# VH-VL binders against Sensor protein DivL (divL), part 3

Target 1, 212 residues: Sensor protein DivL (divL), of Caulobacter vibrioides (q9rqq9r547to758)
Amino acid sequence: NVSYELRTPLTTIIGYSELLERADGISERGRNHVAAVRAAATQLARSIDDVLDMAQIDAGEMALEIEDIRVSDLLLNAQERALKDAQLGGVTLAVECEEDVGLIRGDGKRLAQTLDHLVENALRQTPPGGRVTLSARRALGEVRLDVSDTGRGVPFHVQAHIFDRFVGRDRGGPGLGLALVKALVELHGGWVALESEPGNGSTFTCHLPETQ

## First folded at step 6 (VH-VL; framework fv_ustekinumab)

Design s38 (from a3 with light chain A50D Q55E)
Fold by ESMFold2-Fast, scan of step 6:
Structure s38 (fold): chain C 212 residues (1-212), chain A 123 residues (1-123), chain B 107 residues (1-107)
Amino acid sequence: as target 1 above (212 residues)
Amino acid sequence: EVQLVQSGAEVKKPGESLKISCKGSGYSFTDYWLGWVRQMPGKGLDWIGIIYPGDSDTRYSPSFQGQVTMSVDKSITTAYLQWNSLKASDTAMYYCAREGYYRSSWYDAFDIWGQGTLVTVSS
Amino acid sequence: DIQMTQSPSSLSASVGDRVTITCRASQSISDYLAWYQQKPEKAPKSLIYDASSLESGVPSRFSGSGSGTDFTLTISSLQPEDFATYYCQQSYSTPYTFGQGTKLEIK
């Protein structure tokens, strides 16, 4: 059980880092070093989880737990989880949901995971003073979930490859979650799209079919 | 250790064909765009193009389109730059370089460079 | 195509000096700009990506700033190993384009 073997030492590193950060007698530089170690361990833990989820999907072992989900709750909960990071980055994080979107059928945990990756990507791309918007709209036969940002955009040559990259090594590449976003949305029978003009932000759209 | 190792210097005559190589190691070869850059003697850097080894998608500079061909062999993590018919004006140092991961999985700087391949074309 | 113009084309300085090199794009490139250092007979080395982010292992005396069309590379206290040619490069759109280079020479 490689995942549990890796999680145990990471949990220990994070725990002791937190204790050291609160300790008396540690220098300011030492406290900063401890915070950096904890941040790196937390990032590594998230990267390991993404790698394991991708491996499970590739093996055909990920079974979705389909349930009725209120779309507005999905978006508001995703906003709440990202609010502190948005504030630290000086970015406005907004939710816009059509009144009539209502319910969708899907795996709540996996759709929340999908939105978290898209929001994290948007916040990384958006400079202070910018905006990230989560929105949803119902169309014929589908529900569309959008994450829009006013950030730097995606270069034209990268756009065709942004969902098909996967880096599973000592250091995960930034935006590892975009490949997982594609995989999770496709597992729901949907598809993902990107609209971006370099320098003028990006909109990532998850198209989810009503019939799943 | 991440490295790009290029083939050795070449001396050719006008009209001859040539294929130079760039071998990647220490990283996932198919996950990074790979670029080629020309530097004529005593001159600055000229971008030739980039290739995505995962699917061989290419972007060429207009001035090099049709003059050279970029290709890859994923099985040996090697990229190639090829001329069908060399000209004296092709005399230059040729670099390969990896486009790095910056800002959420997109690429916008060449972070690792090969040592260069000197190509001399003279009669 | 986007034109990248550096100034000056050459610069003479002494060890310990503060040096600035500028790069101007013919249109807005947001922050899709990198800076490279090239020493004689060597391959270029990445210094700065995303206009202002320092590449791993590059000394803190190097810094980059700017967005849109105007960019600056600064060396706060010039060292002997810093005498080289410096290039800016945009990756906002293909074709990628380099500035013509700035040669930093010892006074």
Scores: ipSAE 0.108, ipTM 0.658, lowest interface PAE 6.5, mean pLDDT 86

Design s39 (from a3 with light chain Q55E)
Fold by ESMFold2-Fast, scan of step 6:
Structure s39 (fold): chain C 212 residues (1-212), chain A 123 residues (1-123), chain B 107 residues (1-107)
Amino acid sequence: as target 1 above (212 residues)
Amino acid sequence: EVQLVQSGAEVKKPGESLKISCKGSGYSFTDYWLGWVRQMPGKGLDWIGIIYPGDSDTRYSPSFQGQVTMSVDKSITTAYLQWNSLKASDTAMYYCAREGYYRSSWYDAFDIWGQGTLVTVSS
Amino acid sequence: DIQMTQSPSSLSASVGDRVTITCRASQSISDYLAWYQQKPEKAPKSLIYAASSLESGVPSRFSGSGSGTDFTLTISSLQPEDFATYYCQQSYSTPYTFGQGTKLEIK
């Protein structure tokens, strides 16, 4: 498949770039070049995966691997993956999870992917000194996963289209990230919501049913 | 090359109808808001409104609501601004512009502008 | 509606000068502010978005700053091609509003 054909050479480029970055005898300028190459290759690999995931969903061919997932682990693992980027951006990244939220049935890989896209969006929109919070709570018939930020907020006219595909791709924007969030949550039988006031941050909520 | 190309200058009489166009190329037309801005001779910029070509969602300035109509034909990547009955006060340069997106920001600015369509309304 | 007020309305300067133009919003607009340059008989050109980010291809002598209600456009060393009218614009809420413009003229 196209994903495997493209991802394999990208994995090789990323791997060798990391080795070069740690190698003896490389200049500072060379280290900067290698870091830029690695970053670009990583972003390209992710973009390719996003395009192919969306194509699979559109074709009705994405099968979820449903399992029992501890919600607190899902949030803590997402925090761990994003911690370095949060620290580099000067943003506090916190997790708040009710003690008794417990388990949800879902696809761990796809829910992690969903949270990663939401956290990346939140970090992009939050200036230094701000805060991003991952939280979860159980409500009647559902579990809610929230990603809240204290960032710039989303203008009301943008809110109507924020989950549309290919947003900003022509200018190096994220393209499919939030569209994939919507698609993956809906594939779990859920829905996604946004509450935002321009200038007062945003909260993205994934509503996931207790049973799929 | 991302560009917006507008229709040519128009000379009209009060009461006539007019439809001017703005053709987008080099980008995904349905994924960006498109705005219209009026500039009266020797004056500043007045925002008319924005339209989302993907579903024709429109947001108008209150001063232009009911005075003009924004529309799109996404099959030919073209936006339109239309008057049913022109007035002398409609004499102005009209610009279309794409509301851009940046890696770390939502749609923030009109990043690509058309060259403008001069509309003159006189009896 | 959010009112945008620029100062000064006109400014005379010489090549090499440092030029500062200010823009004030009637209410907080976060960083949803853009700056445009318009030369005679031409369409406006985007210079700055999100209050402080340079548009692609814009020279580094241009910079923007501010958040909330008070914003500034600075040209650190004025060049002959910089003589133009400058506009600020908010995209925080509809209707979008432009400042009245600042005409930058040769001394």
Scores: ipSAE 0.400, ipTM 0.737, lowest interface PAE 3.5, mean pLDDT 87

Design s40 (from a3 with light chain A50Y)
Fold by ESMFold2-Fast, scan of step 6:
Structure s40 (fold): chain C 212 residues (1-212), chain A 123 residues (1-123), chain B 107 residues (1-107)
Amino acid sequence: as target 1 above (212 residues)
Amino acid sequence: EVQLVQSGAEVKKPGESLKISCKGSGYSFTDYWLGWVRQMPGKGLDWIGIIYPGDSDTRYSPSFQGQVTMSVDKSITTAYLQWNSLKASDTAMYYCAREGYYRSSWYDAFDIWGQGTLVTVSS
Amino acid sequence: DIQMTQSPSSLSASVGDRVTITCRASQSISDYLAWYQQKPEKAPKSLIYYASSLQSGVPSRFSGSGSGTDFTLTISSLQPEDFATYYCQQSYSTPYTFGQGTKLEIK
């Protein structure tokens, strides 16, 4: 239920707003509360965007803005956006790219969105001391974008449903994130795969056709 | 208030059919997996399976595969456990339980339990 | 299938004692372990989820620890209402499996 995606960040915003009403100075504690409120508001905005994007895809109304994209730039930019969250979580975030992957034809905004959701998922599933790796490689007829983590892995009974809508056993969880990844990759003519042995991390792969 | 309310005790003869129910309230019924657990008299807990009410996807324990059927009726937020032909060995307490939504995916546990339905199969 | 083994099968303790119950999985289940309390003739109640997270409304004297294959439920100061049977359960892989239970008897 989409209301679960919206309720959790809203509850967090309200809770921290109440704490801020009692803050008199610019204490370290007060700054942390403000940061939490801002983070929750940002998450709510992203959740709303994801709901709207999925609705647009369902209606057949999402048009891709196809352009030439340097794969290394795509991965490095995704790493840069997630670096602070990775550091706060005690997780190493690395980029590995084959030397000659080069260009891909795709929608830069939507592919960035896809990587952001995969990295966010990986960081949530990886305990402190772990590692998340963004990588790319060129294979016959396609480019593969991998997001690999050393985290908890995906239980076997969940793997069949991992890309279903609102997967997430929490009220404000990612819900649509992996479903949106699947939908966006499929709009590019590609497909998404998961390779996971429970307890030994996960690798999500976006297979994108070579349309150059 | 989130709760699961189960149907009342049943006394049946071997070979009879039976369908017991578990009604959810106070939450979005189609967004949570619902499990069934058997407890034979004086014994521990034995997992039967789980069903996702949103699409009726089921996962059964191998021990119960083909012996019982899990189903749901979304319009009345009710789950069912059904036997086509009861055996004396089916005598047990049957619990339904909701697999909870928590802060992160895969932190699931049965957070809300029904009160149980006692099924007695004897002549 | 993943087998869950609890020890001890039963134990007796006095009010105020620190009590520990252990649960061992036949293979790594990461942190996908829950603990339940069942009082005679009642439905089980959730105590701990994700190995160490306390369920809302459960007294802080209950705590869970462990990861992988070895898990412990601890009651720091036993109270009379804690007389019950305790079960661990893995949700890492289907079929979900329960431990055989630990009956806690208060002297």
Scores: ipSAE 0.005, ipTM 0.447, lowest interface PAE 13.3, mean pLDDT 82

Design s41 (from a3 with light chain S30R)
Fold by ESMFold2-Fast, scan of step 6:
Structure s41 (fold): chain C 212 residues (1-212), chain A 123 residues (1-123), chain B 107 residues (1-107)
Amino acid sequence: as target 1 above (212 residues)
Amino acid sequence: EVQLVQSGAEVKKPGESLKISCKGSGYSFTDYWLGWVRQMPGKGLDWIGIIYPGDSDTRYSPSFQGQVTMSVDKSITTAYLQWNSLKASDTAMYYCAREGYYRSSWYDAFDIWGQGTLVTVSS
Amino acid sequence: DIQMTQSPSSLSASVGDRVTITCRASQSIRDYLAWYQQKPEKAPKSLIYAASSLQSGVPSRFSGSGSGTDFTLTISSLQPEDFATYYCQQSYSTPYTFGQGTKLEIK
């Protein structure tokens, strides 16, 4: 198992870094160095997981564990996971979910993963003082999950390609977040959309079918 | 190392056809928009258009629509700019440039430029 | 189309000077503005993206500021290699448009 072989040494590095951070007698500079090592290892672990997930999907080997999920729990849990990063970025992170949206059938882990990527993207695009809103609504035959931001928006010419795989000039690896969102939503039988006017923020919508 | 390498200088007569090239290396060619920019002798920069190599989607400046054609050959990571009938007014330096990105998948600026192809059209 | 106007069209300066070049858009483009440097007989080089973000490998003496319609490029302490023509460019909407350029010359 390639996943296990890669994660085991990373988990060990992260674990020992955390222990060293809390050790008595280590210098302040030493604690800062250990924290940087831990942060880098954690980021690498996440990148590896995304690459492996995409490879699994491409191979047709990702099987969804379908269950009944309360939509409000999905949004509130996603908000809680992102709250610290939103606070550090000076961004308001809100949830707007009506009581009557109710349940959806889907893979809770993969839908949480989908929301996490959309929220991370929204926070990166939103300057301090801005707002990111997670919301959901029910329509005939589907539930829509929205992640809306007041950030920079997406230029018209790139909107059709926003879910394509992307690579950074600054960090020498592929960016998979939005491509993985598309792949995971499509595995649920759904589709993704973007509504954006440059300079006026963006709304990313996951359209999820009720049943089939 | 990320590079764009353009074809050599061209000398043509009015009415002739021409196709110049821009070869990308050191990056995922199909994941970035590629632009073309004209600079007439002693003048500033004029945007021609951009092409997405993954599906050949194009956006042209209205000033160049119908005058030139952008295309791509993914198998050799090469983009092309083509004229069916050159005019003396097409005499210029032509640059290709990769559109980089700002915060994930938002593309913002031409971060890597080719060295340019000088096109001279005279009778 | 969005018109980009640079000021001045040329300026003379000495090594060590603080130099400011301005760029004005005919409508709001938020922070969808890039700055390029072009030396004689060379391709343009990217300096700044998103109005204020320094391109990798560009010296810290270069900085960009502004949003909406008014933008500035500043060189805090001019070096001999900085004498060049500078261009602003908007990517807010197609067609992309460049300013007419500002030629920075030795005094």
Scores: ipSAE 0.021, ipTM 0.599, lowest interface PAE 7.8, mean pLDDT 86

Design s42 (from a3 with light chain S28D)
Fold by ESMFold2-Fast, scan of step 6:
Structure s42 (fold): chain C 212 residues (1-212), chain A 123 residues (1-123), chain B 107 residues (1-107)
Amino acid sequence: as target 1 above (212 residues)
Amino acid sequence: EVQLVQSGAEVKKPGESLKISCKGSGYSFTDYWLGWVRQMPGKGLDWIGIIYPGDSDTRYSPSFQGQVTMSVDKSITTAYLQWNSLKASDTAMYYCAREGYYRSSWYDAFDIWGQGTLVTVSS
Amino acid sequence: DIQMTQSPSSLSASVGDRVTITCRASQDISDYLAWYQQKPEKAPKSLIYAASSLQSGVPSRFSGSGSGTDFTLTISSLQPEDFATYYCQQSYSTPYTFGQGTKLEIK
């Protein structure tokens, strides 16, 4: 509800910015200004969505639409959405899925959102020449989704608080990405974990129960 | 304006207890680790430890474990460093400092420092 | 504990000089390295974080470089207000450790 009320003016700004970029008579400098405005509006729209999603979860108002999801499709689709950003950052983005993982029960939109946040975090932490891997495996009573990177890692004392809200807020966005990952996985009856040694990358794992 | 304001200078005798304070303002106090650093007269900087005000999680330097206690009072956005029994070797300037960190980089550094509290322990 | 060693312990320079201070970690700390400036009887001031990122409000003549075990702080054109003691500090693991300091004095 509130989401639609805020998205409408942002969609209008983005739409007109796109039209101006293609308009006759706009200077190169003016085209660059328009691109910057559009980028800022797009970032703001994503930040607003994150805040509203977290508010809905806190209010107990986010209902999951549970369906059967092929895990390999989930990972491959996440890779496809992030491939351009990975290429721009000089990072290899790979998918590794065990042959027998098969299906999980969950909310496809919310699990895709979860993977998008984890991949975005991994790409931000990984310098050019590094690697980000999305993988899945089946374990007793659960399916594990991993996002692993060869990036900077996380200091040991920060690891205890990495899923807290507003961590890193001073550097773009509302600082809700990893907090949303935790909240969405927990809505599925699961839990999240981090394995990281500073300087040697990080692996974020979403533990999802076979029955949800 | 983000700032850390520390309590005033203290002159104590060996064996006395002491509690010094560091008040944060202009930021979300519970969202940042707060560190304590000692500087003995004419010497360099020694890290004492850090505390996370949100849940009072602490990490101490082994050299200071059991020698001092870090604590916080969230209601007044204030951190404390406490000694049960001071020694002459505790004579030093004590700084509190906020650790800034960034979602995009996960880098820590003490970005905001208190003005310092001079503690003198002599008989 | 990770030991941080600075070189030199003291340095004399003139206004306008290019000054280089180095810091060496006893083990790989990636880029978890900060630089601080401290003037007499004042609290330290943050200059650099993440080995090479300049803190807001710090003049562009200051720069940091390095990764792993060897790090450098450079002042490209020394100004009178830059005479101070400089410290490096690792935040790779607890306990955090500082270098012993480099005192920059007027020649």
Scores: ipSAE 0.012, ipTM 0.601, lowest interface PAE 8.4, mean pLDDT 86

Design s43 (from a3 with heavy chain S28D)
Fold by ESMFold2-Fast, scan of step 6:
Structure s43 (fold): chain C 212 residues (1-212), chain A 123 residues (1-123), chain B 107 residues (1-107)
Amino acid sequence: as target 1 above (212 residues)
Amino acid sequence: EVQLVQSGAEVKKPGESLKISCKGSGYDFTDYWLGWVRQMPGKGLDWIGIIYPGDSDTRYSPSFQGQVTMSVDKSITTAYLQWNSLKASDTAMYYCAREGYYRSSWYDAFDIWGQGTLVTVSS
Amino acid sequence: DIQMTQSPSSLSASVGDRVTITCRASQSISDYLAWYQQKPEKAPKSLIYAASSLQSGVPSRFSGSGSGTDFTLTISSLQPEDFATYYCQQSYSTPYTFGQGTKLEIK
């Protein structure tokens, strides 16, 4: 299992980095170096997982574990995971959920992964002093999950290609994240949309069907 | 290294066809829009258009629409600019350039430029 | 089409001078503005993107400011290698448009 063979050494690097940060006798410069190593290993692990997930989807091998999920929990958990990065970037990260959105049928891990990629994209596109909002609403046989930002928006010529694969992460580009969002939402029988005017932010919407 | 290498200088007569090339290397060719810019002798920069190599989506300047054709060959990471019938007014330096994305920018600057192809059209 | 107007069309300056080049868009382009430097017989080089962000490898004496319609490129202490033609460019909407250029000449 290639996934297991790659994840094992990364988990070991992350684990020992954590232990070393807590160790007595390490200098402040040494602690900073260890934190940088852990951050790099964590980013590499996520990049590898994205590549492997996309390969699994392309091969038709990703099976969803459908369950009943409380939508408010999905949004609040995604907010919690991103809160530190939002604070470091000077961005307000808020959750706004309509009353009685309730439950949705879906794969909790994959929907959390979808929200994480959308929030990471929103934070990258939003300058300090801006806002990112996660929201949900029920409509006409579906649940819509929105990630909205007050950032710079998406140029008109880019909008048709924003969910295409981009592997230029070294340029700060979108990489596979938004392509995975599209693939994972489509595996749930849904679709993704973008509403953006350059200079006036963006709203990414995941349309998820209520009924199989 | 990331670079764009353009084909050599051309000398043509009015009415002749021409196809010039721009070869990318050191990056994922299909991840970036590629633009073409004309600079007439002693003049400023004129935007011709951009092409997305992943699916050949194109955006042309209205003044160049129908006058030139942009295309790509992904297998050799090469973009092309083509004229079916050259005019003396096409005499210019032609640059290809990659539209980069950087941090909070999706595609807002030409970050890597080719060296240019000088096209001279005279009777 | 969005028109980009640069001023001045040319200026003369000495090493060590602070120089300012201005660019005005005919309509709001938010921060979708880039600045380029072009030396004689060379391809343009990217200096600034998103109106105010320095491209990697560009000296800190270069800075950009502005949003909406009015933009400025500043060189805080001019060096010999800075004598060149400078262009602004909007990427807010297609067609992209360049300013006509500002030629910076040695005094």
Scores: ipSAE 0.414, ipTM 0.737, lowest interface PAE 3.4, mean pLDDT 87

Design s44 (from a3 with heavy chain S28R)
Fold by ESMFold2-Fast, scan of step 6:
Structure s44 (fold): chain C 212 residues (1-212), chain A 123 residues (1-123), chain B 107 residues (1-107)
Amino acid sequence: as target 1 above (212 residues)
Amino acid sequence: EVQLVQSGAEVKKPGESLKISCKGSGYRFTDYWLGWVRQMPGKGLDWIGIIYPGDSDTRYSPSFQGQVTMSVDKSITTAYLQWNSLKASDTAMYYCAREGYYRSSWYDAFDIWGQGTLVTVSS
Amino acid sequence: DIQMTQSPSSLSASVGDRVTITCRASQSISDYLAWYQQKPEKAPKSLIYAASSLQSGVPSRFSGSGSGTDFTLTISSLQPEDFATYYCQQSYSTPYTFGQGTKLEIK
């Protein structure tokens, strides 16, 4: 289990970094260094998980655990997980979901993972003072999950390739988040779309069939 | 080490064909757009176009459309710029450059550049 | 197509000076602007992306600012290695366009 072998030391580094950051007797400079180490280790752990998840999907080895999911809970839980990062970035994070959207059938873990990647992307692209909105609407035969931001937007030439696999060698990350979004939504029998005008934000939509 | 290495200088006559290369290493070649930029002697930078190696999607400057062809061979992580019939006005330094795009940061800039290929076309 | 105009076309300065180079787009390009440095006989080097973000490894004396149509590159305390030609470039839409360049010369 390569995932377990790599995650264990990273979890240890993250845990000790958190403890040291809370400890008395370290300087502000030392606390900043510890926070940087923890952030890097957390990013590496997520990158490793993304690479392994994509490898499982490519091999046809990822089986979905389908359950009934309340859409409002899915969005509110995603908001809760991202709230601290949104506040640190000076970005408003809102949920707009009517109670009557109701239930969908899907893999709760994988749909949460999908929303987490979309929200993370939106927060990175949105400057302080901006807004990220998670919303859901029901249409005939489907439920649409939207993550909309008031950020930088996506250049026209990039839009056709935004869900392709990208590697950010300069910062060490594999850049697989949006590729995983596409793969996970497609495993649910759905599809993904982007609406963006450069300079005027982006809306990523996950189209999920009602019967999956 | 992320780098782009271009083929060596070329001296050609008008009407000859030419194909110059740009080899990427130290990164996933198919994940980044690759651009070509011309610089005529003593002049500024002039954008030729960009190609996405993953599927060979191309975007050309109108002034270069039909004058030159961009292509890639992803099996050897190499991009090409090709002329069917060179003209004296093609005399210039040609640069390839990687356009950066990260999920964690928009930057839409040429972050890594090749060393350049000098092309001289004269009778 | 979007036209990029730099000002001045050349300037002379001394080591330690604060230098400002400007770039104007013919239409709004948001923050889709990069700055490059080119030394004689060398390939261009990326300095700034997204109008104001410093490329990794570039000295902090370089800074970029602006949005929409008006952009500025500033060198806060000029060093000998900074004498070069500087170019702005928009990536808001294809075709990408460069400014004509600003040659920074020793006084």
Scores: ipSAE 0.126, ipTM 0.639, lowest interface PAE 6.4, mean pLDDT 86

Design s46 (from a3 with heavy chain G54S)
Fold by ESMFold2-Fast, scan of step 6:
Structure s46 (fold): chain C 212 residues (1-212), chain A 123 residues (1-123), chain B 107 residues (1-107)
Amino acid sequence: as target 1 above (212 residues)
Amino acid sequence: EVQLVQSGAEVKKPGESLKISCKGSGYSFTDYWLGWVRQMPGKGLDWIGIIYPSDSDTRYSPSFQGQVTMSVDKSITTAYLQWNSLKASDTAMYYCAREGYYRSSWYDAFDIWGQGTLVTVSS
Amino acid sequence: DIQMTQSPSSLSASVGDRVTITCRASQSISDYLAWYQQKPEKAPKSLIYAASSLQSGVPSRFSGSGSGTDFTLTISSLQPEDFATYYCQQSYSTPYTFGQGTKLEIK
């Protein structure tokens, strides 16, 4: 398994970086360098997981583990995971969930992964002082999960291609996140939509059918 | 190394057809918009249009719509700009350029440029 | 179409000077503005994207600022290699439009 072969050395690098950061006799500058190495290794591990997940979806080999999920828990857990990054970026991260949204049938791990990518995208595109809102609403036959930001918006000519696979070698790097969001939502029988006016933020909506 | 390499200079007569090329290397060709820009001798930059290589979605400047055609061949990571019938007023340097990203997600500026193809149209 | 107007069209300066070039959009373009440098007989080089973000490999003496309709490019301490023509460009909507250019000449 390629995943196993790649994750093992990354886990080792992350583990030793964490131990070194806590070690006696390390300078403050040295601790900062170690933290940077750990952050980079963690990001690489996430990127490898995304590549492998996309490969499994393309091969038709990703099976969803469908369960009953409380939508409010899904949003609150996503908020909790991103709260520190939001605070570091000076961005308000809010959850707005209607009390009557209730349960959805889906793969909890994959839906959490979907929200994490959307929140990360929103935080990356939102300047300090802005806001990112996770919300959910129920319509006939579906549940809609929204991630809305007050960021820079998406240019009209880019909107049709925003979910395409992005692979780059610049510091800006490759971006599979939004492509993976589309793939995972479609695997649930749903679809993803974007509403954006350049300069006035963006709202990404995951339309998830009640019956999966 | 990320680079765009354009075809060599062309000397043509009015009414002739022409197809110039721009070959990308060192990056994922289908993941970036590619633009074409005209610069007439001693003048500024004029945007012709952009093409998304993955599906050949195109956006043209109204001034160039119907005058030129942008296309791509993904198998050889090459973009093309084509004229069916050249005019003397087409004499210019033509640049291709890759659109970069703001924070890795959205296109924002032409970050990598080809060296240019000089097209001279005269009788 | 969004019209981009640069000022001045040309200016003369000496090595070590602080130089400022301005660019105005006919309507709000948020921060969808890039700056390019073009030396004689060479392709343009990207300097700044998103109005204020410096491209990799560009010297820190270059900086950009502005949002909406008014933008500036500043060179804090002019070097001999900086004598060139500078262009702004909006990518807010198609068609993309360039300013007419500002030629920076040695005094």
Scores: ipSAE 0.070, ipTM 0.635, lowest interface PAE 7.1, mean pLDDT 86

